# Miniprotein binders against Pentatricopeptide repeat-containing protein At3g56030, mitochondrial: the designs that were tried, part 3

Target 1, 310 residues: Pentatricopeptide repeat-containing protein At3g56030, mitochondrial, of Arabidopsis thaliana (Mouse-ear cress) (q9ly43)
Amino acid sequence: STVNPNPTASPGRRTCVEFDNLIFKAGSSGDFEAVRRLLNSRVVNACFNTTATFKFLTNTDSYSSSLEDLRRILPQTDAGYTRKHSYETLIARLCKLGRIDDALVLINDMAIGEFGLSTCVFHPILNTLTKKNRIEEAWRVVELMRSHAIPVDVTSYNYFLTSHCYDGDVAEASRVLRKMEEEEEGVMSPDTRTYDALVLGACKSGRVEAAMAILRRMEEEGLSVLYATHAHVIGEMVESGYYALSVEFVMAYAGKDKRLDEENLGSLASKLIKRKRFKEAKMVLKEMSVRGLRMGDALREFHEKNVLQS

## First folded at step 2 (miniprotein)

Design C3 (from l4 with Q18W R22Y K38Y D42E Q45F E49R K52L)
Fold by ESMFold2-Fast, scan of step 2:
Structure C3 (fold): chain B 310 residues (1-310), chain A 119 residues (1-119)
Amino acid sequence: as target 1 above (310 residues)
Amino acid sequence: DTKEELIQQLEEAIEKLWEAIYLVEETLKHNPDNEDLYEALEAIFRALRLLLQALEAAKNGASTEEVSELIRKAQELIDKAMELIEKAAKEYPELSEVADQLKEAIEKLRQALDTLEKA
């Protein structure tokens, strides 16, 4: 059997990469029985499917027939988590390749075979369609979810919200929020991802003051602000020319997390130097020095020549 | 029914672990070089495998000792995963949701062990 005889061993990232390499070799050579065995043994060996697991599946004609082989062997994988996760990983891979119709075929295979069809298998397709601004098709997928009695969750709505916010379409973003409110009352509350999308939308629209208000509301509701959200706000402030405000922003949030502070202040100082905003850059570097934050070589060189000597 | 109650508690714990796996994988898609997240995910998968074994054993009427041992081993792995997730949450605060899922799984497993003690 392909079952790992030492389940107490802790396979690291290297072992998971090794499984991906074995599956790539087997899939590329057309040995789909080996792919099936590897998918089964991977989970029992405490490894997991990654974005690279089905990398042998591509858009080229040489590998198009591989999907039919995968559709044949996936029902033969171990029932439960292994089979469900393998379908989900393959659907995500097809979505990444832009093979949306093929992903829908697999969703139908899961529904017919009753292989644990759930909200999570629809997430990659909604994400891909909304990112490509194929909004009408994305709403048809939501209808498909409802036809299978699959709950439409906050994450699903967040894909629509993020797409409209990225485009700065406040009117459509507001419509999505109202639709979330009209769903099962008391279940669909904004989460961290919802607020992150709204902050992104405010930034993309150049509404820095609105972005700041949303961040304050997140904190008032006890939600953690993502590292990526700070990067969005800082980047947009600098892009839009709100240099002094960007300095005030990183100073106001400093003192909570040393790594975040090093990232935020370091990134801001670098962006300000590139834009030749030396007065603001000096303020940030002085604060980094006062707080004992680590500077990269380029920032340390600039600090020594322009802050410590002036 | 003690057996029915145990099965439900194990199934609820398994569902929480699967939700945790999904969230960690989403974080890894954007941060593929984080070794702590890979180690946490590995621990959660090991715990999941042990709980699936516990569920099968419970359905087949295995001894209280056998089922309890599988659950206890799973708890140790979830605790390890939680420590790694809490450490990673300092850099990726969205992982706080993963920590909550793991805490709920542990709570369901404590209930399962209590059910087994009353058998």
Scores: ipSAE 0.000, ipTM 0.313, lowest interface PAE 14.5, mean pLDDT 79

Design C4 (from l4 with Q18W R22Y S96Y D100E K103F E107R R110L)
Fold by ESMFold2-Fast, scan of step 2:
Structure C4 (fold): chain B 310 residues (1-310), chain A 119 residues (1-119)
Amino acid sequence: as target 1 above (310 residues)
Amino acid sequence: DTKEELIQQLEEAIEKLWEAIYLVEETLKHNPDNEDLKEALDAIQRALELLKQALEAAKNGASTEEVSELIRKAQELIDKAMELIEKAAKEYPELYEVAEQLFEAIRKLLQALDTLEKA
């Protein structure tokens, strides 16, 4: 990880940005010996590789003299954190560019060189492949992980779950959950993001009651429901035409947190008004008034003209 | 007393922002060209700096008005970051945990403002 959570480290990005600019200039000019020296030097100043470090690598680089130059110099960077992190950052950049085969070549370089290959290196590859619905290739990457004795974590499986759930493919989502259960017991516990994906999948497939059951399960397991999960459920319900259920949902979860209630009921009322679902919108605004929840100017004006004065 | 309570609330908000920074950087490591995430990270880092100033001001007995202004400026930056994170979370569900940390930071800051008002 490039992130230093230690508050004694410089919190500013300026020094790291300066190194990124120097590396961009060196890489763009083909001075890879300068890139190597800059990668080594940045660690001395408590500066780490960032999202911009390898931005000079683009798809217009053709087949790919810059990548071959990087493959030559990276093994020559300082062993340990610097070398491992430089590989990880470059692999992430290649995945962002859609250059999956090139990323796999670098993973092989890490494995052969024993440069600290780990689970997180595979995350951007799995994320990219699952987002592009290249599921069979993504499972082959999982097999590659297993062949190197790299553990497949919850985050890796969450990419598959999110992809299948977004498509409403409950059968494939269930298959992924079964594969998670086949891992060592207690290591592959579903987290908040796992349940969020399942809730979204239930909504996308029109199974709103299933989504509500999953949210109840999260509460029973003591998992906090993310603020964003409420927003996604409300948004998906409205987009799918489940107006009455969206009202029931925000009412059922109201009363625990005033700010969350203001956001949930206010957002729902606004979305219902835009859909011209005035009956449901009036019910939500009435409840906001009864609970003493704050309304934005547009909702307050609508409420005064259409609920309080009607 | 109100001063000790305020200090604890600010320290807890700062802790939540550090966790958010860590998670955003981890996501950026795997999605390095996402402009929304870089903008969100900048906003969170600026909010953190303002809260550090608010904490130091509170420890040194600065006015209620001065500390409240720093907290409100930090809240504006956290709100901006949350909007960007929620937008990015539609493509990167792992960011929902970041949104949770940011929401918890806002809750602690609201408690801090309430403590200042009662002072």
Scores: ipSAE 0.000, ipTM 0.143, lowest interface PAE 19.4, mean pLDDT 76

Design C5 (from l4 with D42Y A43L R46W L50M Q53E K73L E76R K80F K87Y)
Fold by ESMFold2-Fast, scan of step 2:
Structure C5 (fold): chain B 310 residues (1-310), chain A 119 residues (1-119)
Amino acid sequence: as target 1 above (310 residues)
Amino acid sequence: DTKEELIQQLEEAIEKLQEAIRLVEETLKHNPDNEDLKEALYLIQWALEMLKEALEAAKNGASTEEVSELIRLAQRLIDFAMELIEYAAKEYPELSEVADQLKEAIEKLRQALDTLEKA
């Protein structure tokens, strides 16, 4: 029950918060029949499950009994999107809690009940397993997807790519790419996240020129380059001692997106200062000033003391 | 034909939602704790899944009723996301582009429903 009305919140946001609060109270008190009714009525009132819907479920002594009660009531929710989405939301919550085995049990419940099992319920599980470097278990989940005739999409493969690339394991990343290529041509096309993972892998392996080549190919394919992708390249250039190249890189990409420029040049200047590469840092800060880019407090202080004092 | 027209309209709506997702994710990278943006992203992703399901149903010759219900659910999700995005745009003006993508998606879905209904 949040007593303070938020005058700045949208009407739709207020309604969803109200339902989340009611579900939190019901779930916390063990009234799972109320949870079932609220999940049904929520959708009818054009309000949807949020990341907060199942937050009453936590790693406490009541976890197992609460999960058992949820497994009992969820099949009794209205068929179609209400039921399917409630399962999807709960599976995501279980993954957040590290309860992967329980998430797999819910997937089995969906499959047996024919509740509209789809690729998206597997994403949180693959994401959690790959982030925890539980790669063999993640591949078993992929086999589970295949056993249910659920297509393994580019997002699923991207979790594996990101994990291997983060570890600098180029050999395993290459094996994942080959598996993607073995899919039907129209089914599996690399997306922005695929290229981001590959850039990260090239950077972690100290292959700055390869990372630059991947970025150029990404742009040639008409894909938007993420801010994170630029951050990977800049970080690795500095870590590997490619200071002059890092300055050239941020200058070459400058002028099209002011916010990206502020992040790229600001981040580079900070990293160069930390490495005591003051000559290159001053060049970057001067360019920020010339372009009218916003500097954080630390960079502004450094710039005023070391660049503006001639 | 009508089926090809429907498929094209759904594919165009899907493309608009994918671009909206990319833009919201980019804004969230700099504002990771913004609850309205997280909620909008979640709703747009859900709408995208509904439209992918509608697209497969249309390709497989499912009833007009089944396809239209999925499209109507996606419209409601997009409408709610747009309310959140327009509110957030007061602080993050760059989100006006997200609102435009969502409006274009809604128009493509309206055209898809018209195609299904055939006056």
Scores: ipSAE 0.014, ipTM 0.438, lowest interface PAE 7.2, mean pLDDT 81

Design C6 (from l4 with K73L E76R K80F K87Y D100Y Q101L E104W K108M Q111E)
Fold by ESMFold2-Fast, scan of step 2:
Structure C6 (fold): chain B 310 residues (1-310), chain A 119 residues (1-119)
Amino acid sequence: as target 1 above (310 residues)
Amino acid sequence: DTKEELIQQLEEAIEKLQEAIRLVEETLKHNPDNEDLKEALDAIQRALELLKQALEAAKNGASTEEVSELIRLAQRLIDFAMELIEYAAKEYPELSEVAYLLKWAIEMLREALDTLEKA
């Protein structure tokens, strides 16, 4: 065979799709020894499992046999990352199918076999349970993590925080923050996603001023602010009728990141136009023009017709 | 490199991956059914997890072999994510908002790779 001209480069998208297709064919035909070999060779070729790797697994009766076969062959895959990665990918697939009990069985298999059980293995389960508002079960999973001496990280807590904040449940969000603070002094610090969840919660509760205070705190701590975080604030300001404040907000944050500025001012202008707040929309579009910010086609057409004089 | 230099490099690469995640997530808000971008996002998130594990391992005095393997695997996932984003970007007009965001996501991923090469 021919040698790859860039042997240190990752395989292309095509190669990873080809592995997924081969595993799908093998799994669908019941050739689990082929599945085992493909999982091993895939990692050797620096091609990682995708969300489609175990797509032959479904919620049919044939699934019970396929899962049993996978439980037999996974311990036989190459030790180390290959085996851990395969378990993690299968657990994520089971979570997507809503089969939480089966995912927990695999976690138990990993623990008994000493196959590198880690915090990240629990992330898909916590994410799925919290998104489905199965909060009591999610906390039982946290207890399971503790029983295996697996650290509960910021990402794990962020799933709970995001869920409660999305619902506007500030009391439960505060309880989660308190639990994070009680985790060994200096070990667990809120990250950008933690603050994003808090801003979302303030917005969902109609507390624009609180959302602004949280954003100032993020900046004071030197944390990067997500585009999504600004979008939460802008959306809530417009929804609540704080049109002048929304214009002041995007202007105050402008000048540091051209990409963020284009998104913030463009999004605000579109929302103001939809609400027929043309005076405020024109102010935003004029500022975009002055700053040299790019406009989408609809905004450019509106600006040329209503703001610019040739 | 010293332990302190390695920790700094890992922290910088983690920050770049978080920025790339933000940009890809913004793109998906406008096109939620793009499977290549969803797969790219998953790859970046997995790379982030590996680098966080490498950072914790380095802080706790784990072997150079363990830390290096985690970094190597993260680098491969970042390369894979870049390929997926480049492929997905071809479906959008050059001057579109999507193309703009994806171009900068690729830049953040490239900066992460450059930082990890020093490690």
Scores: ipSAE 0.005, ipTM 0.292, lowest interface PAE 12.0, mean pLDDT 78

Design C7 (from l4 with K38Y D42E Q45F E49R K52L R72E Q75M D79W E83Y)
Fold by ESMFold2-Fast, scan of step 2:
Structure C7 (fold): chain B 310 residues (1-310), chain A 119 residues (1-119)
Amino acid sequence: as target 1 above (310 residues)
Amino acid sequence: DTKEELIQQLEEAIEKLQEAIRLVEETLKHNPDNEDLYEALEAIFRALRLLLQALEAAKNGASTEEVSELIEKAMELIWKAMYLIEKAAKEYPELSEVADQLKEAIEKLRQALDTLEKA
């Protein structure tokens, strides 16, 4: 067999965990030439970078710049997948550390060197900035994407949409949707995440009927309705005092997914009990019993005392 | 709720892998002798199995460590599949859509790991 061209060499392969441990050791000791060799040999062994690959890079290395050394060796890794993936992995690590400016420097390095800059490189940065409510900086990153002719995809817009919808800012959410429609590459089609964000925004603004309409539209579009989306609707109905409507909602959607039913009816019953809406809570618990749905300890105790024993 | 966010992120990643499987199987139906595509498909199936286990574990309140381990193992398999798909895309340009689905799955799983760190 020609698979192993040197019969005196070890035929064994290292795992991704073993490569991560070796890279951590080399990086921690300042041996960046070893890091470069390990990154190159990793792909040959059918192993790939993980979230742990650059774990030696931390916020406490201010006296010796590990990032400076990485910036020197990464352009010297094998072209193609190895180099591109190593940059992507490092950018994600820097975003996790909150080092956004450093991540942007690496994006510039990728662009100048033509090292396979793509939309996915920008996602961790947009996600981090929007979650930290640094919206203006996030829009500047979108402009950076456009300056490199990188398409702004639905996922990128969803980060902004989710942030504004979480805050109940319907006006800003609407502006993002209009921006998506105007995108040069064609009309952006809303996905499951887009609709989930819209339902969240409607719920946060107290518009229960709007949330219901969006949910029905998701189903008409053939999109899967997520557990989180149901939770947003149920939570808002209860918070706004639409108790009877919340019972009708969970009953109407019951029977398709046993786990979803347990989450929906169980959560609703608990919320109704906390608000002393015992009549509605008993209706939900009776339905759980009829359908054979699992109850947590607190709900089981309440059910036995107040429904079964009356 | 971090649990709700995690479940949503895992469900979205699973949807992306299921679409990737459908597209690869369609390509294989017309090109049944490509070894890289079969290897990629096997990697995607194994990743999907791990994510379904991660979803069940998350719904049942398993430890952050257990769920993270399953997600990280799935991500390694998705990266392997992506490498094989990108190689095959040179001969079958329609596989570029598969690569996009796999990249989106990786992003959802990265978000899931970030959510778990909050917990």
Scores: ipSAE 0.005, ipTM 0.232, lowest interface PAE 12.2, mean pLDDT 78

Design C8 (from l4 with R72E Q75M D79W E83Y S96Y D100E K103F E107R R110L)
Fold by ESMFold2-Fast, scan of step 2:
Structure C8 (fold): chain B 310 residues (1-310), chain A 119 residues (1-119)
Amino acid sequence: as target 1 above (310 residues)
Amino acid sequence: DTKEELIQQLEEAIEKLQEAIRLVEETLKHNPDNEDLKEALDAIQRALELLKQALEAAKNGASTEEVSELIEKAMELIWKAMYLIEKAAKEYPELYEVAEQLFEAIRKLLQALDTLEKA
C-alpha cells in the first residue's frame, strides 16, 4: 500500500515533494553521499519518505550499481527510526519494480542491523509474489516471517486467496482457508472480503458446488451473505458469457430465502433479457412462477408474452 | 467501510501519542531542565490535537483533502518529536520506548492516508 500525501510543511521548511525531487536528482546522477545526507536531513525538516522517494531506482542498466550504492549508504544513515523508515520505503519500491530477491536481501539487512521487523514490511513482497503466481516463494516468505516471530495476518493470507481465486484454483484457495483456521497466535477469522473473493473465484472457474460450499461456510462462521455478493456473482457470470452457469447457480442457491430468491432470479432474468438470451431467461421466469416468486412489472409482461403463451 | 477503517486507524494513532506523552512526562519529572524533551512534548501534544480534529472531521464526513491535510500536519510534528526524542535517548535510554510509540503512530497514519487515497 503506497501513499503520496500533499505536503503542508511549515513556512521555511522544505516539503516532502522538494526532498523527493532533490533525492531524484542526486540518485539519478549517482551522488549517493548526497542521497544519504538528504535522507538524514529530511526528518530534521519534519518530512518523511513517500512512494516517490526512491523513484530514481528503475529497471535500467544502472539498477544493480544503484542498489549496491543504496545498500552501502543506508547503514550509514542516522541510526533509529529514520533508517528503519528508509529501509521499509526502499523494500516497497523494489517490490513495485518486481525485484523480490533484492527486497528479501534488504529484509535480511534490516534483521542483521538489529531493527524490529513488522508484518507490514512483508505485505508488498507477498502481494507481488502472489500476483506473479510465484506461490512457493510466497509461502517461503511466510515461513521467514514465522522464523522472526512476525505474526501472519488476514491481509497476508488474503493475497494468497485472491491469487488462487483469480486463477479459478478452488482447491488451493480451500487449502489456504484451512491454513488460516489452523493459525494459533490469535483467532484468525476470514473477513467478508475473503469469502467474497472465494465465491467469485469459484464462479469464474465454473465450480457451482464449490461456490455453494463457500457460501454455506460463510454462514456457519456467523457471517451474513449479503445480497450484494450474489448480485456481483450473477453480474460477473452474465458479463463473462456464463449464461447457463448463471442459471444453474441461481437455481442451486434457491429455496433458502424467498426475498433473496426474488432478487436473484429477477435480476438474472432481467440481465439475460437485455443480452437477448431468451432461452435462459424463460427458464428463470418459469422457475419463478413454479416457486411462487413475485415478478416486477417488466418481467411479468415479458413472461406473459413469451413464456405463458408458448 | 473505508470510513470505519479510517476512524479506527486515527483512534489507534491517538492512543500511541497519548502513551508517548505519558512516558515523556515521566522522564521530565526526573529531568525538568531538558530542553529537547520539553520541545518534543509540545510537538506531540500539538500533533495529538490535530489528530483529534482529523478524527472529528472524518466522523462528520469532511473531504478527503481536509482530513489528509490534518494528518500530514500531525505527522510533521511527530517526526520533529521523533528527532528530539532519539537525540535525548542517547542520555536517557528509556526514551527509546517513546520513539517506538511515535513510529507506530506514524505507521497508523500512513495506513490512514492510504485508506483516504483509495476512497
Scores: ipSAE 0.219, ipTM 0.616, lowest interface PAE 4.3, mean pLDDT 80

Design G1 (from l4 with E15R Q18F E19Y R22W E25L K29E H30E K38E D42E Q45W E49Y K52E)
Fold by ESMFold2-Fast, scan of step 2:
Structure G1 (fold): chain B 310 residues (1-310), chain A 119 residues (1-119)
Amino acid sequence: as target 1 above (310 residues)
Amino acid sequence: DTKEELIQQLEEAIRKLFYAIWLVLETLEENPDNEDLEEALEAIWRALYLLEQALEAAKNGASTEEVSELIRKAQELIDKAMELIEKAAKEYPELSEVADQLKEAIEKLRQALDTLEKA
């Protein structure tokens, strides 16, 4: 039955990994009937597809035949969310492989088969296209979303914003923000990734003070700051020669999250050493030692020779 | 629509957890006997299962209490996974992306709970 799993069943350790491994073996051998059976049995075992489920699909001579076989068996898998999710994970896999046209064919299959479309099915396509700087094609996908009455969400706009911010293209980033503003009021609230993109853009433009102001705004709005966001600020400070400020920055944020502290101070120390800013690097390493933070092998060796043994 | 907003928030959290699982699996494939990563993977899978149940319950018009409880249980498992991932990330720096995905999932679940309170 595809309706409900056994009430006592729950995902066991590596049970879903075992299903992925079995599907990988079946798909690699061209046994698509076994693939269909394994996908169907997941509901019984309370397991779900992952981005690893279709890893047997690659850019090789199995290119057209494997995908065509999958297109034939997927409509025969368990109905409802399970079938829809199988399409979504396959689309994500195709996007990772850069096979955008194939991903769009699957979206059309979903639309025709009435499996239901959501904003989430378009996310991996927009992510891949914007990361590859195929912006015109990405906007055509947005128009495809609108043609199916799928709302363009904050996450979709964040992909465009991140791409333009990464390139330091303030004009195009501003155009994306304007498009977000034109959405119905209250629908487009900036999230953690919106602010991360803006911090990245400020950093790529050499505007450290602006990046810090954005970071403070995130915190004031109660949003969790990503490790990546701190990395953008630290990297830009070092690249722009704000060495003393970078030390002050990591010290000011230290003490709340041991993992973040190890990443921030360790990364900064490494960058300062590479720039031959040994005075600042030694200050960071001393603070890591005082706080009991773990150092990677290279930093421990430098610390022993230049800080502890001096 | 409050119901549609809740469904979208849950689906976004689920997708963040799937990506986190994939990243953990890539690291485990290269380092198969890491107990912290295996325990983190178990916790994320259990959280994912609970969120799929929350999603189904929300679609079927279940009480806000039932949906909220499933989300809160999932958050506890994600918090556990976060601790294990942060510990493992000291050896495998690539796991920082996993931590970020888990933080984003937590934020989506916080938004989902806020949406339920307004229902």
Scores: ipSAE 0.011, ipTM 0.418, lowest interface PAE 9.2, mean pLDDT 78

Design G10 (from l4 with Q8R E11F E12Y E15W K16E Q18L R22E E26L K29E K103E R110W D114Y)
Fold by ESMFold2-Fast, scan of step 2:
Structure G10 (fold): chain B 310 residues (1-310), chain A 119 residues (1-119)
Amino acid sequence: as target 1 above (310 residues)
Amino acid sequence: DTKEELIRQLFYAIWELLEAIELVELTLEHNPDNEDLKEALDAIQRALELLKQALEAAKNGASTEEVSELIRKAQELIDKAMELIEKAAKEYPELSEVADQLEEAIEKLWQALYTLEKA
């Protein structure tokens, strides 16, 4: 069944908070029949599970007793979207808690029960494993996906790419890109997240000029550049000692978005001051002043004493 | 069954934005003067409205171009919100979950765009 496939009918966000509070109370008191009913009622009322829905489930719960109760009641929730959504939300919660083996048990439950196992169910587990540098286990999860005929998508590969790029492991990042090209589901096209990972990898391996080239190519191809990508490039340039280049980068990308400019120039100035790179910091603050960009109190005080008076 | 897959991906992107809105609103209830959070909330709510329109358009068989345009406009707003949320998370660490939710929404939207390209 497809209980409430249209979120536009939602009565609002406060109702979701109320459901989370009721589920928390029921789960904390061991009333799992109430949890089951609330999960069913929530979707009927055009509300969705949130990250807080299963927050009563913790690493300190009674040696998986709450999880076993949930495994008993979840198959009894309304078939279709409600049951699938409840499994997906619980799997995400277990992954956040680092309870990877428990998440895999639920994936197996979904497969056996034919409860709508899909690619998105695997995203939280791949994300968590790759972030924890448990790469071999993450590849075993990819093999599990293949065994269930679940397509391995760009998002799944991006978790591996981001992990290797963050470590500056260009060789492993290249292997991931090759696997994406070899995917049976068809030729995969890199997306914004793929390029973001490559930019980070170039920075981490000390190839700041390559990172800038990739970023420019993304913009030339009309891809959205994440604000976080700018922040990470600036941070890595400063960390690597490319102070003059970081100033050049921030100046080159200034003038497109006032808010982005305030964040980029402001954060760079703060990082340069922290590193005692006062000459470069003064140049950035002077440019902020010339462009009419807002400075936080600390930067404004530094600017008045060290730039305007010198 | 490209339409069914697209609808599912848009639905999950909407879900992530709804979770983000709830947590930002809760943080604002305790910090009502934070202008960055107010601006982020507005951006997320506007992105949510565009995705609801995209979902309705997809359900009604609108063109690939129309649905893609709505998704891309939503992505721009989510990117803006993410920048503001990451900045605010330095002062309010609980907002790191909002950043994760916005990242998941973006990933679902890229999946939706990929599905549309293969149509």
Scores: ipSAE 0.000, ipTM 0.234, lowest interface PAE 15.9, mean pLDDT 77

